# VHH binders against Mitochondrial Rho GTPase 3 (MIRO3), part 18

Target 1, 175 residues: Mitochondrial Rho GTPase 3 (MIRO3), of Arabidopsis thaliana (Mouse-ear cress) (q9ma88r425to599)
Amino acid sequence: RKVVQCFVFGPKNAGKSALLNQFIGRSYDDDSNNNNGSTDEHYAVNMVKEPGVISDTDKTLVLKEVRIKDDGFMLSKEALAACDVAIFIYDSSDEYSWNRAVDMLAEVATIAKDSGYVFPCLMVAAKTDLDPFPVAIQESTRVTQDIGIDAPIPISSKLGDVSNLFRKILTAAEN
Key: E = the ipSAE of ESMFold2; O = the ipSAE of OpenDDE; V2 = 0.75 times the mean of E and O plus 0.25 times the DockQ between their complexes.

## First folded at step 14 (VHH; framework vhh_rezetamig_d1)

Design t4 (from s5 with G37S S67N; at its last look DockQ between E and O 0.74; V2 from the best seeds 0.00; counts 0 for: pae E 2.1 > 2)
Fold by OpenDDE, look of step 15:
Structure t4 (fold): chain B 175 residues (1-175), chain A 120 residues (1-120)
Amino acid sequence: as target 1 above (175 residues)
Amino acid sequence: QLQLQESGPGLVKPSETLSLTCTVSGGSISSGSYYWSWIRQPPGKGLEWIGHIWYSGRTYYNPSLKNRVTISVDTSKNQFSLKLSSVTAADTAVYYCARETIFDDYFDYRGQGTLVTVSS
């Protein structure tokens, strides 16, 4: 399989759009992304390449932002059937953002389980250029213990530190 | 069709506890896809989010009100409630209960609201 579908969950201001833009090579400071009432692209497609290797085996990664309001998406068994990997992105400086992301993960996991689907889930700690909220480490540990997932992957779209995330997403989808 | 209805006293004395109940009909509160939220609008001011509760009982409150707010859920009655302690005149507002999708920041259903006046 050469195409991997990654569903992107996260609350407002978690950095979903920034991540998608970064994935397709758009600048974080691109005013066109912030000001244009234009239809926010809810998905991004790009190839993920291994550093220093030119290979015909490069995989295409599709990042699809899940927005119920905007696109009428209903999280259902039918919708999740297309999911190879799910990421839950949150603002690492905002406890509320973390809480929402955790709830989203729990809900997605429940729906998937009930539907007989199994796919890996990854937490993504975005905006690491900001100060983390004080209980972030404790909460991350709790989630790991309760849900059995890996520690959140730190990223900063502002700093351009996102390349490793895409590789990890693909790796997760392959396991 | 889902309906939300606020109920409770419209008058509360200063320092007392404001108590409201939201009755949900036409749908189950026992869904992981929604938060059940309380919001309010003081006279002449914008909407203020108070807090929400998940079906599991997990709550999150506005930090500005966290110490005074308690939200609870009764799945058997398909209701959730708000308690706001130590009220002052600043807590006078129209109070709304609402359903919020967890996957996006959207209130898809809201009650008609109930005015609660804090007065001696």
Scores: ipSAE 0.815, ipTM 0.926, lowest interface PAE 0.5, mean pLDDT 89
Fold by ESMFold2, look of step 14:
Structure t4 (fold): chain B 175 residues (1-175), chain A 120 residues (1-120)
Amino acid sequence: as target 1 above (175 residues)
Amino acid sequence: QLQLQESGPGLVKPSETLSLTCTVSGGSISSGSYYWSWIRQPPGKGLEWIGHIWYSGRTYYNPSLKNRVTISVDTSKNQFSLKLSSVTAADTAVYYCARETIFDDYFDYRGQGTLVTVSS
């Protein structure tokens, strides 16, 4: 089974923790799992079933929340080498959240280019069950087109939408 | 090590423009990994975020102050500045410049602060 490393970026309160918790929650059917309280709050590991394939080809997806150390920048050439796909999650109801996610994407792209690494980047619009900020759809469509990435992937509180995101992450990593 | 130092007049008359400069030493303001932020603390109140600027010139301001705030950056001088127009006594505060990490909402370095009093 292959392991896909997905780096998760996004401003505070955008939905990163909820996403990681939802990903782990799907694996919490077994009381003997060491994930009871020992799992690092900054990452989540689970298996994702590939549509239309034999179960023995399922992939392990690691979602790793990227945070800065107290005295410096954590994202380095060594850390970036492990990245198979980067996602940038924002609160679709908050223009500041959107603007910050765009800046994060731009900086990650710069670091990757300077280091010689290429990996797909996906925008994730969280909290789509709330009213979007004014011009959110027009702005997000324009910006993603301008930088050459897919339109933001919506997620809500519904489990189905979150499962679709995990599958899209794996598809992006294969390309 | 990285140092941030506020400078500017400590006394400003009502209706005039408050102007402060933050000088960054021991590091580069041109890094895309950080925002450069202005924060203030009015007497007896908590910290209030004013806004930030990215080295590219891109800004975002506190909506409550947006019409009166200008933040600018001069990467060649390793400085960024605050202008707050049409000040009143309510703008009396200790003003801090700070470095904000782009990948979360954490201020990892902050200046010592400078008191600006708005008084006739």
Scores: ipSAE 0.489, ipTM 0.777, lowest interface PAE 2.0, mean pLDDT 79
ESMFold2 (binder alone), look of step 14: mean pLDDT 88; pTM 0.888
OpenDDE, look of step 14: ipSAE 0.804; ipTM 0.920
ESMFold2, look of step 15: ipSAE 0.468; ipTM 0.763
ESMFold2 (binder alone), look of step 15: mean pLDDT 87; pTM 0.884

Design t5 (from s5 with T101R; at its last look DockQ between E and O 0.83; V2 from the best seeds 0.00; counts 0 for: pae E 2.3 > 2)
Fold by OpenDDE, look of step 14:
Structure t5 (fold): chain B 175 residues (1-175), chain A 120 residues (1-120)
Amino acid sequence: as target 1 above (175 residues)
Amino acid sequence: QLQLQESGPGLVKPSETLSLTCTVSGGSISSGSYYWGWIRQPPGKGLEWIGHIWYSGRTYYNPSLKSRVTISVDTSKNQFSLKLSSVTAADTAVYYCARERIFDDYFDYRGQGTLVTVSS
């Protein structure tokens, strides 16, 4: 596939919007103003380049921030059918953010399973420029192992350290 | 239609434990898509989140109240409860039970609220 759809889940203040902005080349400072509690879906589309390879076959990655409409969250079966990969982003400095992201992962996995869909899931540890919550590394590793997914991918939108994430997302979608 | 209703005493003495129960009707609490939580509004103040519980029994509390708060769930009765220990006058408030969507922290349903007064 030339186009990969990545669904982005995460609790409030996990850095979802910041990630999307970074993906399309917007500055981190632009995100500070978009705290609009909008229930609208947010999309970011861009090409992901392979290091050292100039190819006309570059893949397009679509990041879709999943937001619940006012009428309630029922990820329609149809919506999940479009998901090639799901990421769950959390604030690595906030234990509550981590716990909520794990709950979201569990719920999405359950819904997907019940719907007969299978896609890879990735945890994303955001805001690594901040101090991690105690035992964050140990807990995150343990939980991801128990769930059977890869260790969380660390990123910092503030520091602009997000490029590796997009490649990993594409790789996951290909497997 | 989903309905939530708070029940419990409206008067609690200082140092005692505030105890409230929320009865849910028109829907099951056994869903992974929602937290079941408590919020309160002291007189003249804004809403304060107390905490919530997931269907699995996992609880999350406001750090400022964590040491005094216990939330439990009874799936057989379709109820969840709040206990707040060592109450003071500062705990006087209208207490609401609410359903919270896990994906966006939105409280889509809540009870009418019950006033709990802490007084000697």
Scores: ipSAE 0.798, ipTM 0.914, lowest interface PAE 0.6, mean pLDDT 89
Fold by ESMFold2, look of step 14:
Structure t5 (fold): chain B 175 residues (1-175), chain A 120 residues (1-120)
Amino acid sequence: as target 1 above (175 residues)
Amino acid sequence: QLQLQESGPGLVKPSETLSLTCTVSGGSISSGSYYWGWIRQPPGKGLEWIGHIWYSGRTYYNPSLKSRVTISVDTSKNQFSLKLSSVTAADTAVYYCARERIFDDYFDYRGQGTLVTVSS
């Protein structure tokens, strides 16, 4: 049995906490949530089942939402050593959210290149149940093609089937 | 220790352009891990984000101000600047420059602030 470490990036309110909650089966709350303002790291651990295979061959997936500690956290060469896959979540209804996620991906890629680490990066379009910002689908497809990664993977802000995302994360980690 | 210091005229006439410079010392503006931004606080009001810039030149502006705002960076001087055009009395405020961590939206350094008054 193998464990896959997935680092979760994305701007505030893009849907990182909702994704972690869906991974462990909690309902999405429609109200805004301050999350008590803690800087503690969030982890979610679960098994991901491939369709048609027996459950004892499932992979363990860890999703880590990184929060900055008061003593200083910087995304460094050493921090990325544990990363098997990086995902970048953005609010598909908010162009600012998209642009922030692109900047985060570019910086993570720079740090990884400088360190000699190679790991897949995936863009995740959250809140696809809302209307996307203008030209969002064409722009996001073009930008991901230019960077050389897959088109953004859509997920809903409501409780729904996110198992496709988790399987894509595991597939990316194996390749 | 990183330090940010605002400079520029404290008095601007209506319809003219407010111009401020932020000088960064004790650190480099060229890191991709940070945005460099401007915030303001009108008298008796809360803080209002104006915008920020990444070292590459990519800018993000408050939609309410976008048509009047230009933020620029000069990495060779370790400085970034704000221009706010067509000012009115509503633009009177204390202006702060600030550094924002890209990965968690946290402002970890802010200048002391400079009062800019818009008046005839």
Scores: ipSAE 0.426, ipTM 0.747, lowest interface PAE 2.3, mean pLDDT 78
ESMFold2 (binder alone), look of step 14: mean pLDDT 87; pTM 0.886

Design t6 (from s5 with D105Y Y109S; at its last look DockQ between E and O 0.79; V2 from the best seeds 0.00; counts 0 for: pae E 3.0 > 2, grease 26.8 > 24.2)
Fold by ESMFold2, look of step 14:
Order: sequence, then C-alpha cells, then structure tokens
Structure t6 (fold): chain B 175 residues (1-175), chain A 120 residues (1-120)
Amino acid sequence: as target 1 above (175 residues)
Amino acid sequence: QLQLQESGPGLVKPSETLSLTCTVSGGSISSGSYYWGWIRQPPGKGLEWIGHIWYSGRTYYNPSLKSRVTISVDTSKNQFSLKLSSVTAADTAVYYCARETIFDYYFDSRGQGTLVTVSS
C-alpha cells in the first residue's frame, strides 16, 4: 500500500486542523486554487519514512479531516470504503470533547460493520495548555480497553510527539 | 423538512416534576450524526443548555442541573423527553427542544419553544 488514507474525526476545537497543519505546516486548502475555501473538506499529504528501513517501505499518508455534510450524515457508506485508518481526536481538557469522540467512534464502527468494512481505529488525546478533565486517564483507558483498541495516543506541541502519531497510524494500517 | 415541536403542561407546581416531550417530524431521531437536546431561557436571561441525548440512550447533562434532569428517547415514536424534578420558581422559562450536530456545539434546528411557569 503506497498511499494510506487516514480519516480524522473529532468535535470542533479538538485539534483536527492543528494536527493537519503540524503534519505539513499548511493545509491543502491554504496551498491550492482548486481547493477553494467554500468546501467543507480539508486534508494534508506528506511522506513518512521509518528510520533504518528499506526505501521501498516509504508511504504517503493522507490525513482527511471529516466534517458534517449538508445531508446530515458524517460520511456515506461509499466514502467510508476509502478509509484505511480512522482516528478520533479529542481535547483532553474537555469531557464533552471526549464524549463526542467516543460517540463518533461508535457510529463509525456501526456503519463500517453494517457495510462489511474493517479498518483500525485509534483514539488521540490532544494535550493543550489546559489541565485534563478529572479522571480523564482512568476513563479513557477503561473505555478503550472495553472496545478493544489501544489507549489514547497523546499529542502535544512538540514536533516529535506528532511524528510518533503518524508512524503509529501507518503501523496500524499494515493490517 | 425537519420540524421539532414541544408539548407538555405550561403550569407546574413547586416541588413537582416538569415534563416535556419533543416530537420530531421530517427526519429520523435515530441519526447518529446528531444529539437531541433541551435548552431554556428564563425571563430576562440568556439561553441555558440543559442536556442532550444520543439515539442510543447515552445522555449528557449540564452539571448545574444534572441531579434533577432526566432526558429520554423513544425511537419508535420519534420523540424525546425532558423531566426536571423538584422545580422552583427559578425553573420558570421558555423551554426549547433542539438538534445539535455531533461535531459542533451549536443547534441547527430548534422548536418554537413552550413557556413553563412554576407556580401554585
């Protein structure tokens, strides 16, 4: 698989656009006349190398920010078929953000199951300048164990943490 | 075309339970893209979020009201409801049912509202 399509879910203000900007420094909307500001779709593209491996294993990663469409559905069944990995970003300082991310994961998992699609799902805890909401680590660990996914992956303003997330996305997509 | 309509008593006695139902037409309450919620506006004050429910039954409440609020959904009737217990005069308000997208923190559809007065 030369190109990995990663769908980025999460509520408003959770850090989806900031993640895409950190991935390449500019969103696709910002760099292209063909990608006018009136569209609701944003994505970022970059190449990710694993240190010490053969160059034939280099992958292109596409992060596509998911927003509500005008028809009221998050994604069509047809659009979801293109998903190689789904990530669900939440603001670790905001319990409402966490709750929405969990509900989004449950909805996406239901649509995927009903359509026969299988792809890995990852939870991503965005760390802001604010303190985490009470019991955040215990609750997120318990919920991710209950649904059979890894504990949330933390991201911060440090560039190294963001690079680690992108490598984990590609590793998850290898199944 | 989506429509939301509040129904229930306009007068409730102190210490009793305020009970309202929202009937949804022109759309399905079982959509996973939306929360179904209640907001209120006391006289001379701004809007106050009460809580919302996802079609599965999972609820989220305003912490200041959580101990007195129950929101429920009946997908077979395409309805959801509010119960607010132990009411006082401070609970007098116009109550709105509303739809909120799961991605955003704003309501994209709202009923006309119903005034509920708490008095003997």
Scores: ipSAE 0.391, ipTM 0.739, lowest interface PAE 3.0, mean pLDDT 79
Fold by OpenDDE, look of step 14:
Structure t6 (fold): chain B 175 residues (1-175), chain A 120 residues (1-120)
Amino acid sequence: as target 1 above (175 residues)
Amino acid sequence: QLQLQESGPGLVKPSETLSLTCTVSGGSISSGSYYWGWIRQPPGKGLEWIGHIWYSGRTYYNPSLKSRVTISVDTSKNQFSLKLSSVTAADTAVYYCARETIFDYYFDSRGQGTLVTVSS
């Protein structure tokens, strides 16, 4: 498979837009100024490359930001069928961001299950440059283990620490 | 059209438990897209978030009120409720039930509010 569809879920201010911008090489500073609460769907497309390796077999990763509208999820059940991997991003400094991301995961998982879709889910702990909320990383790990997913992947768009996430997303999609 | 309506006593004695119910019409509380919550506004003060509940029963409370607050949901009646224990004069406020999107900290709908006075 040459193209992987990754659906990006998360609450507002979780860093979704920053992640997408970084994925396509936009500066973090550009995103910080565009805090426009747009309800529009956003996507980013790029190739994921191995460091120091030029390969024509590189995979294309599509990050599709999914937002919830007043009437529910923007995506139809049929649209969810295109999902190869789902990530749930949250602000690691905000407990409520974490709670919302977990609930989103639960909701998406339920919808997927009811629709007969199966795809891997990953939690992404964003904004690790900030102080974490009082819930220890171990608690986050425990919760993810309890629901049968891997521990959250830490990232910081501000620090430019996101490269490993994209590789992990592709790896998850291959399993 | 979605409507939220608060109900309950307008007067509560100190140390007693404030109890309010929100009745939702024109929409179902059994949606994963929303939280159902309570906010209040004391006289002369700004709005304060009390907490909210997800349809699954998961609750989230303001840390400052967590020890005294209980929010519950009755999906069969399309209602959710607030209990605030050990009330004092500081708990006198207009109380609003509201719907909050799971995506954002935005209340897209709320009731008209009900004044609850704590007095002996």
Scores: ipSAE 0.789, ipTM 0.908, lowest interface PAE 0.6, mean pLDDT 89
ESMFold2 (binder alone), look of step 14: mean pLDDT 88; pTM 0.892

## First folded at step 15 (VHH; framework vhh_rezetamig_d1)

Design u1 (from t4 with D105E; at its last look DockQ between E and O 0.75; V2 from the best seeds 0.72)
Fold by OpenDDE, look of step 15:
Structure u1 (fold): chain B 175 residues (1-175), chain A 120 residues (1-120)
Amino acid sequence: as target 1 above (175 residues)
Amino acid sequence: QLQLQESGPGLVKPSETLSLTCTVSGGSISSGSYYWSWIRQPPGKGLEWIGHIWYSGRTYYNPSLKNRVTISVDTSKNQFSLKLSSVTAADTAVYYCARETIFDEYFDYRGQGTLVTVSS
């Protein structure tokens, strides 16, 4: 499979747009200016290169932000059929953001299960340049225990620390 | 069509517990796609989010009210409730129950609201 569809879930201000921008090579500062009526791109497409590997093995990754209200996307079994991997991004400094992301994960997992779809789910702890909320570690452990997912992947779009995430997304989709 | 209706006493004495119930009709509370929220609007002030409950019973409250707020859900009655303890005059407001989409954070349905006055 040459193209991987990654659905991006997360609450407001979790850094979804920043992640998408980083994926296509836009600077973090560019995201702050997009508030001026520019059409928020709800998807990003780019190639993910493997270090030391010939370009023919490069895979195309599509990041699609799920926004029911904004783009008319309905989270249904039909919609999830196209999902190869789902990521749930949250602001690691905001407990509310974490809670919402966890609920989103649970809901998506339920819908997928009921629909007979299986895809890997990853938690993404964004904005790691900020201080994490105190209960973050405990909550992460609980989620991993209850849902059976890996520990959240830390990223900081502001610091440009996102490259490893894309490789992990592809790896997850291949397993 | 989904409808939400607040019910409860319109008058509460200081230090007592405010208790409201939201009755949901035309749809089920037992959906993972929505939060069931309480919000309020004090006179002359903007809307304040109080908290929400998920169908599983998972709750999250406004940190400013966390210690006084309890939200519960009764799926059998298709209702969810608000308790606010140790009320003061500052808790006088129109209280609304609302449904919030978890993915878009949009309040797509809201009750008409009920005025609760805290007075001796």
Scores: ipSAE 0.826, ipTM 0.933, lowest interface PAE 0.5, mean pLDDT 89
Fold by ESMFold2, look of step 15:
Structure u1 (fold): chain B 175 residues (1-175), chain A 120 residues (1-120)
Amino acid sequence: as target 1 above (175 residues)
Amino acid sequence: QLQLQESGPGLVKPSETLSLTCTVSGGSISSGSYYWSWIRQPPGKGLEWIGHIWYSGRTYYNPSLKNRVTISVDTSKNQFSLKLSSVTAADTAVYYCARETIFDEYFDYRGQGTLVTVSS
């Protein structure tokens, strides 16, 4: 069985934690002391059936949320070495959320290129059950086309069915 | 080691443009991991985010101010600047420049602040 490491990026309140909770499995909190000075990493692990492979074979998918409690986070080339797929979640109703996710993707892509890593990047439009910010569909389609990635994958904060996203992550990891 | 220092006039007349510069020392503003931000605190009020700029020149501004705000970066001088046009007494505040982490969305360095008073 192959383990696929998916790094989850996105601004606060975009839906990263909700996504990991919907992907039922292991949660990891790294707290290096008992008081107010910890690094916070969040993981979810589960099995997902591989698209287009023989039935009854599964892959293990690990979703890693990139966060640090009360401390700066500098994404390094060493951190990206484990990444098989990166996803960038934004709140589709919030222009600030979109703008920041685009910048996060651009920076991750730059670090990856400078380090010689290649892995697919996916944009995820969360909270599609809310009204999108003005020009969201036109802007997101244009930007993703310009940087050479697929249009954002929609998910809803209330529907709870994100299995399509998980399958797309696995498909992207296989190229 | 990283230091941020605000500079600019402390008194601005109503309807004029408030202009401040932040000088960054002990580090480079050309990093893609950070935004360079302006925040302010009016007397007796909490902090208000004004906006930020990425080293590439890409900006995002507080929607309540965006029609009056311009933030710019000069990487050759390791500086970034704020212009706030058409000021009124309501723009009197202590203005801070700050470094903002893109991935974790917090200010890890902040200047000491400079009081700007809008008065005739």
Scores: ipSAE 0.589, ipTM 0.831, lowest interface PAE 1.4, mean pLDDT 79
ESMFold2 (binder alone), look of step 15: mean pLDDT 88; pTM 0.886

Design u2 (from t4 with T101R; at its last look DockQ between E and O 0.83; V2 from the best seeds 0.00; counts 0 for: pae E 2.3 > 2)
Fold by OpenDDE, look of step 15:
Structure u2 (fold): chain B 175 residues (1-175), chain A 120 residues (1-120)
Amino acid sequence: as target 1 above (175 residues)
Amino acid sequence: QLQLQESGPGLVKPSETLSLTCTVSGGSISSGSYYWSWIRQPPGKGLEWIGHIWYSGRTYYNPSLKNRVTISVDTSKNQFSLKLSSVTAADTAVYYCARERIFDDYFDYRGQGTLVTVSS
């Protein structure tokens, strides 16, 4: 079985924790209580199953939220080496969240390139149950086109609409 | 060690433009891992975020101040600046420049602050 490591980036309140919890089968409501400030790296591991596919071909996906150490965010070269795919999640209702996620993507890409690593990057538009910020669609399309990545993947952890994301993550890692 | 220092006039007349410069030393402003931010604290009030600039020149401003705020960066001088137009007494505050980590929104360095008073 192939293990795929997905690094999860995103600004505060973008829904990173909610995504991870949902991936491991925790309810959205449970996330509100577990603000356990644990300094520990937040990660989630689960198998992604495809309908009609034999179970022995299932892939294991690891979602790892990248946290900045107190000494500053230098993604260690070693850490980036383990990344098969990176996702940048943002709150689709918040323009500031979008802007920050884009900057994060650019920075991660730069660091990776400088370190000699190449991996696919995906934008994830979270909280689609909320009203999008007015220029969200146009800006997101333009920016993603300019940087040469696919259009953002819409999800809503609250609505439980995340299954397609995990498949896309795996597909991206294979290409 | 990284240091930030605000500079500019401490007194501005109403309707004029407040101008401040932040000089960064002990580190380069040309890093994609940080925003360079302006924040202020009016007397008796909490901290208010004004806006920030990325090394590329990309800016984002507090919506409440967006129309009056301009932040610029000079990488050659390792400085970034704030302009706030059409000031009123409500803009009287201690102004701080700060470095913000883009990945966790933490302000790891901040200047000592400079008081700017808006008065006739």
Scores: ipSAE 0.838, ipTM 0.939, lowest interface PAE 0.5, mean pLDDT 89
Fold by ESMFold2, look of step 15:
Structure u2 (fold): chain B 175 residues (1-175), chain A 120 residues (1-120)
Amino acid sequence: as target 1 above (175 residues)
Amino acid sequence: QLQLQESGPGLVKPSETLSLTCTVSGGSISSGSYYWSWIRQPPGKGLEWIGHIWYSGRTYYNPSLKNRVTISVDTSKNQFSLKLSSVTAADTAVYYCARERIFDDYFDYRGQGTLVTVSS
């Protein structure tokens, strides 16, 4: 019934494509570098269903990657007009990935504030099947408390862990 | 019309500190949409990322260089700088400053580069 637009941010190789593929039911494999990605697709659309929920209460979730044009266009305030929730995905095993996701969140929040847009922001710790980088828990706790957001939501690139993320996105959109 | 220009000594003695400045013209260094980066290319080798700074002063460095690198920004002069301590001959390279887009890993502007030779 309701359509929720979730903008997906994060550095390269953090897991954005894997998340979109899991959302539409496509497989992900670290050895699948021969596999052609959907290079024209910038979004994934599906219904999010809770166990025992009546079908009329299902919500449509759209996950959309930020697009940067080759001529050097950057994120603009007009691009954020459709955003209901922003998520910032980082590779939990890579401190550089974490640092970059934090900076992306800060810049999106600045642009949104300057434009009068209000939407929740969530941090997503991807690749939790790998060892976290040193001080990861200390850093994520400090930063999320300073910003006033929830602790990062963990996901794995493997089986079955992603469904709770989609529900948390929808819950955040209701706030 | 944005231009980046490296400046600094072209010859540095071993064990000393390499110090370079990048002057940005035709645009402001104070923007949340960009990192300001240093990269280098040793003779006959590929490009090596050294690190970057955000206009707020937040930095991240290549782990292999982290203990020797300091990057700083001076927004009043529209400049950012590199210091690399305890240099050896392995630090001989062409050094570039660059603008890096925060939302992808794309360098959209780069300086012409300055050769720094480490020699006794």
Scores: ipSAE 0.450, ipTM 0.767, lowest interface PAE 2.3, mean pLDDT 80
ESMFold2 (binder alone), look of step 15: mean pLDDT 89; pTM 0.898

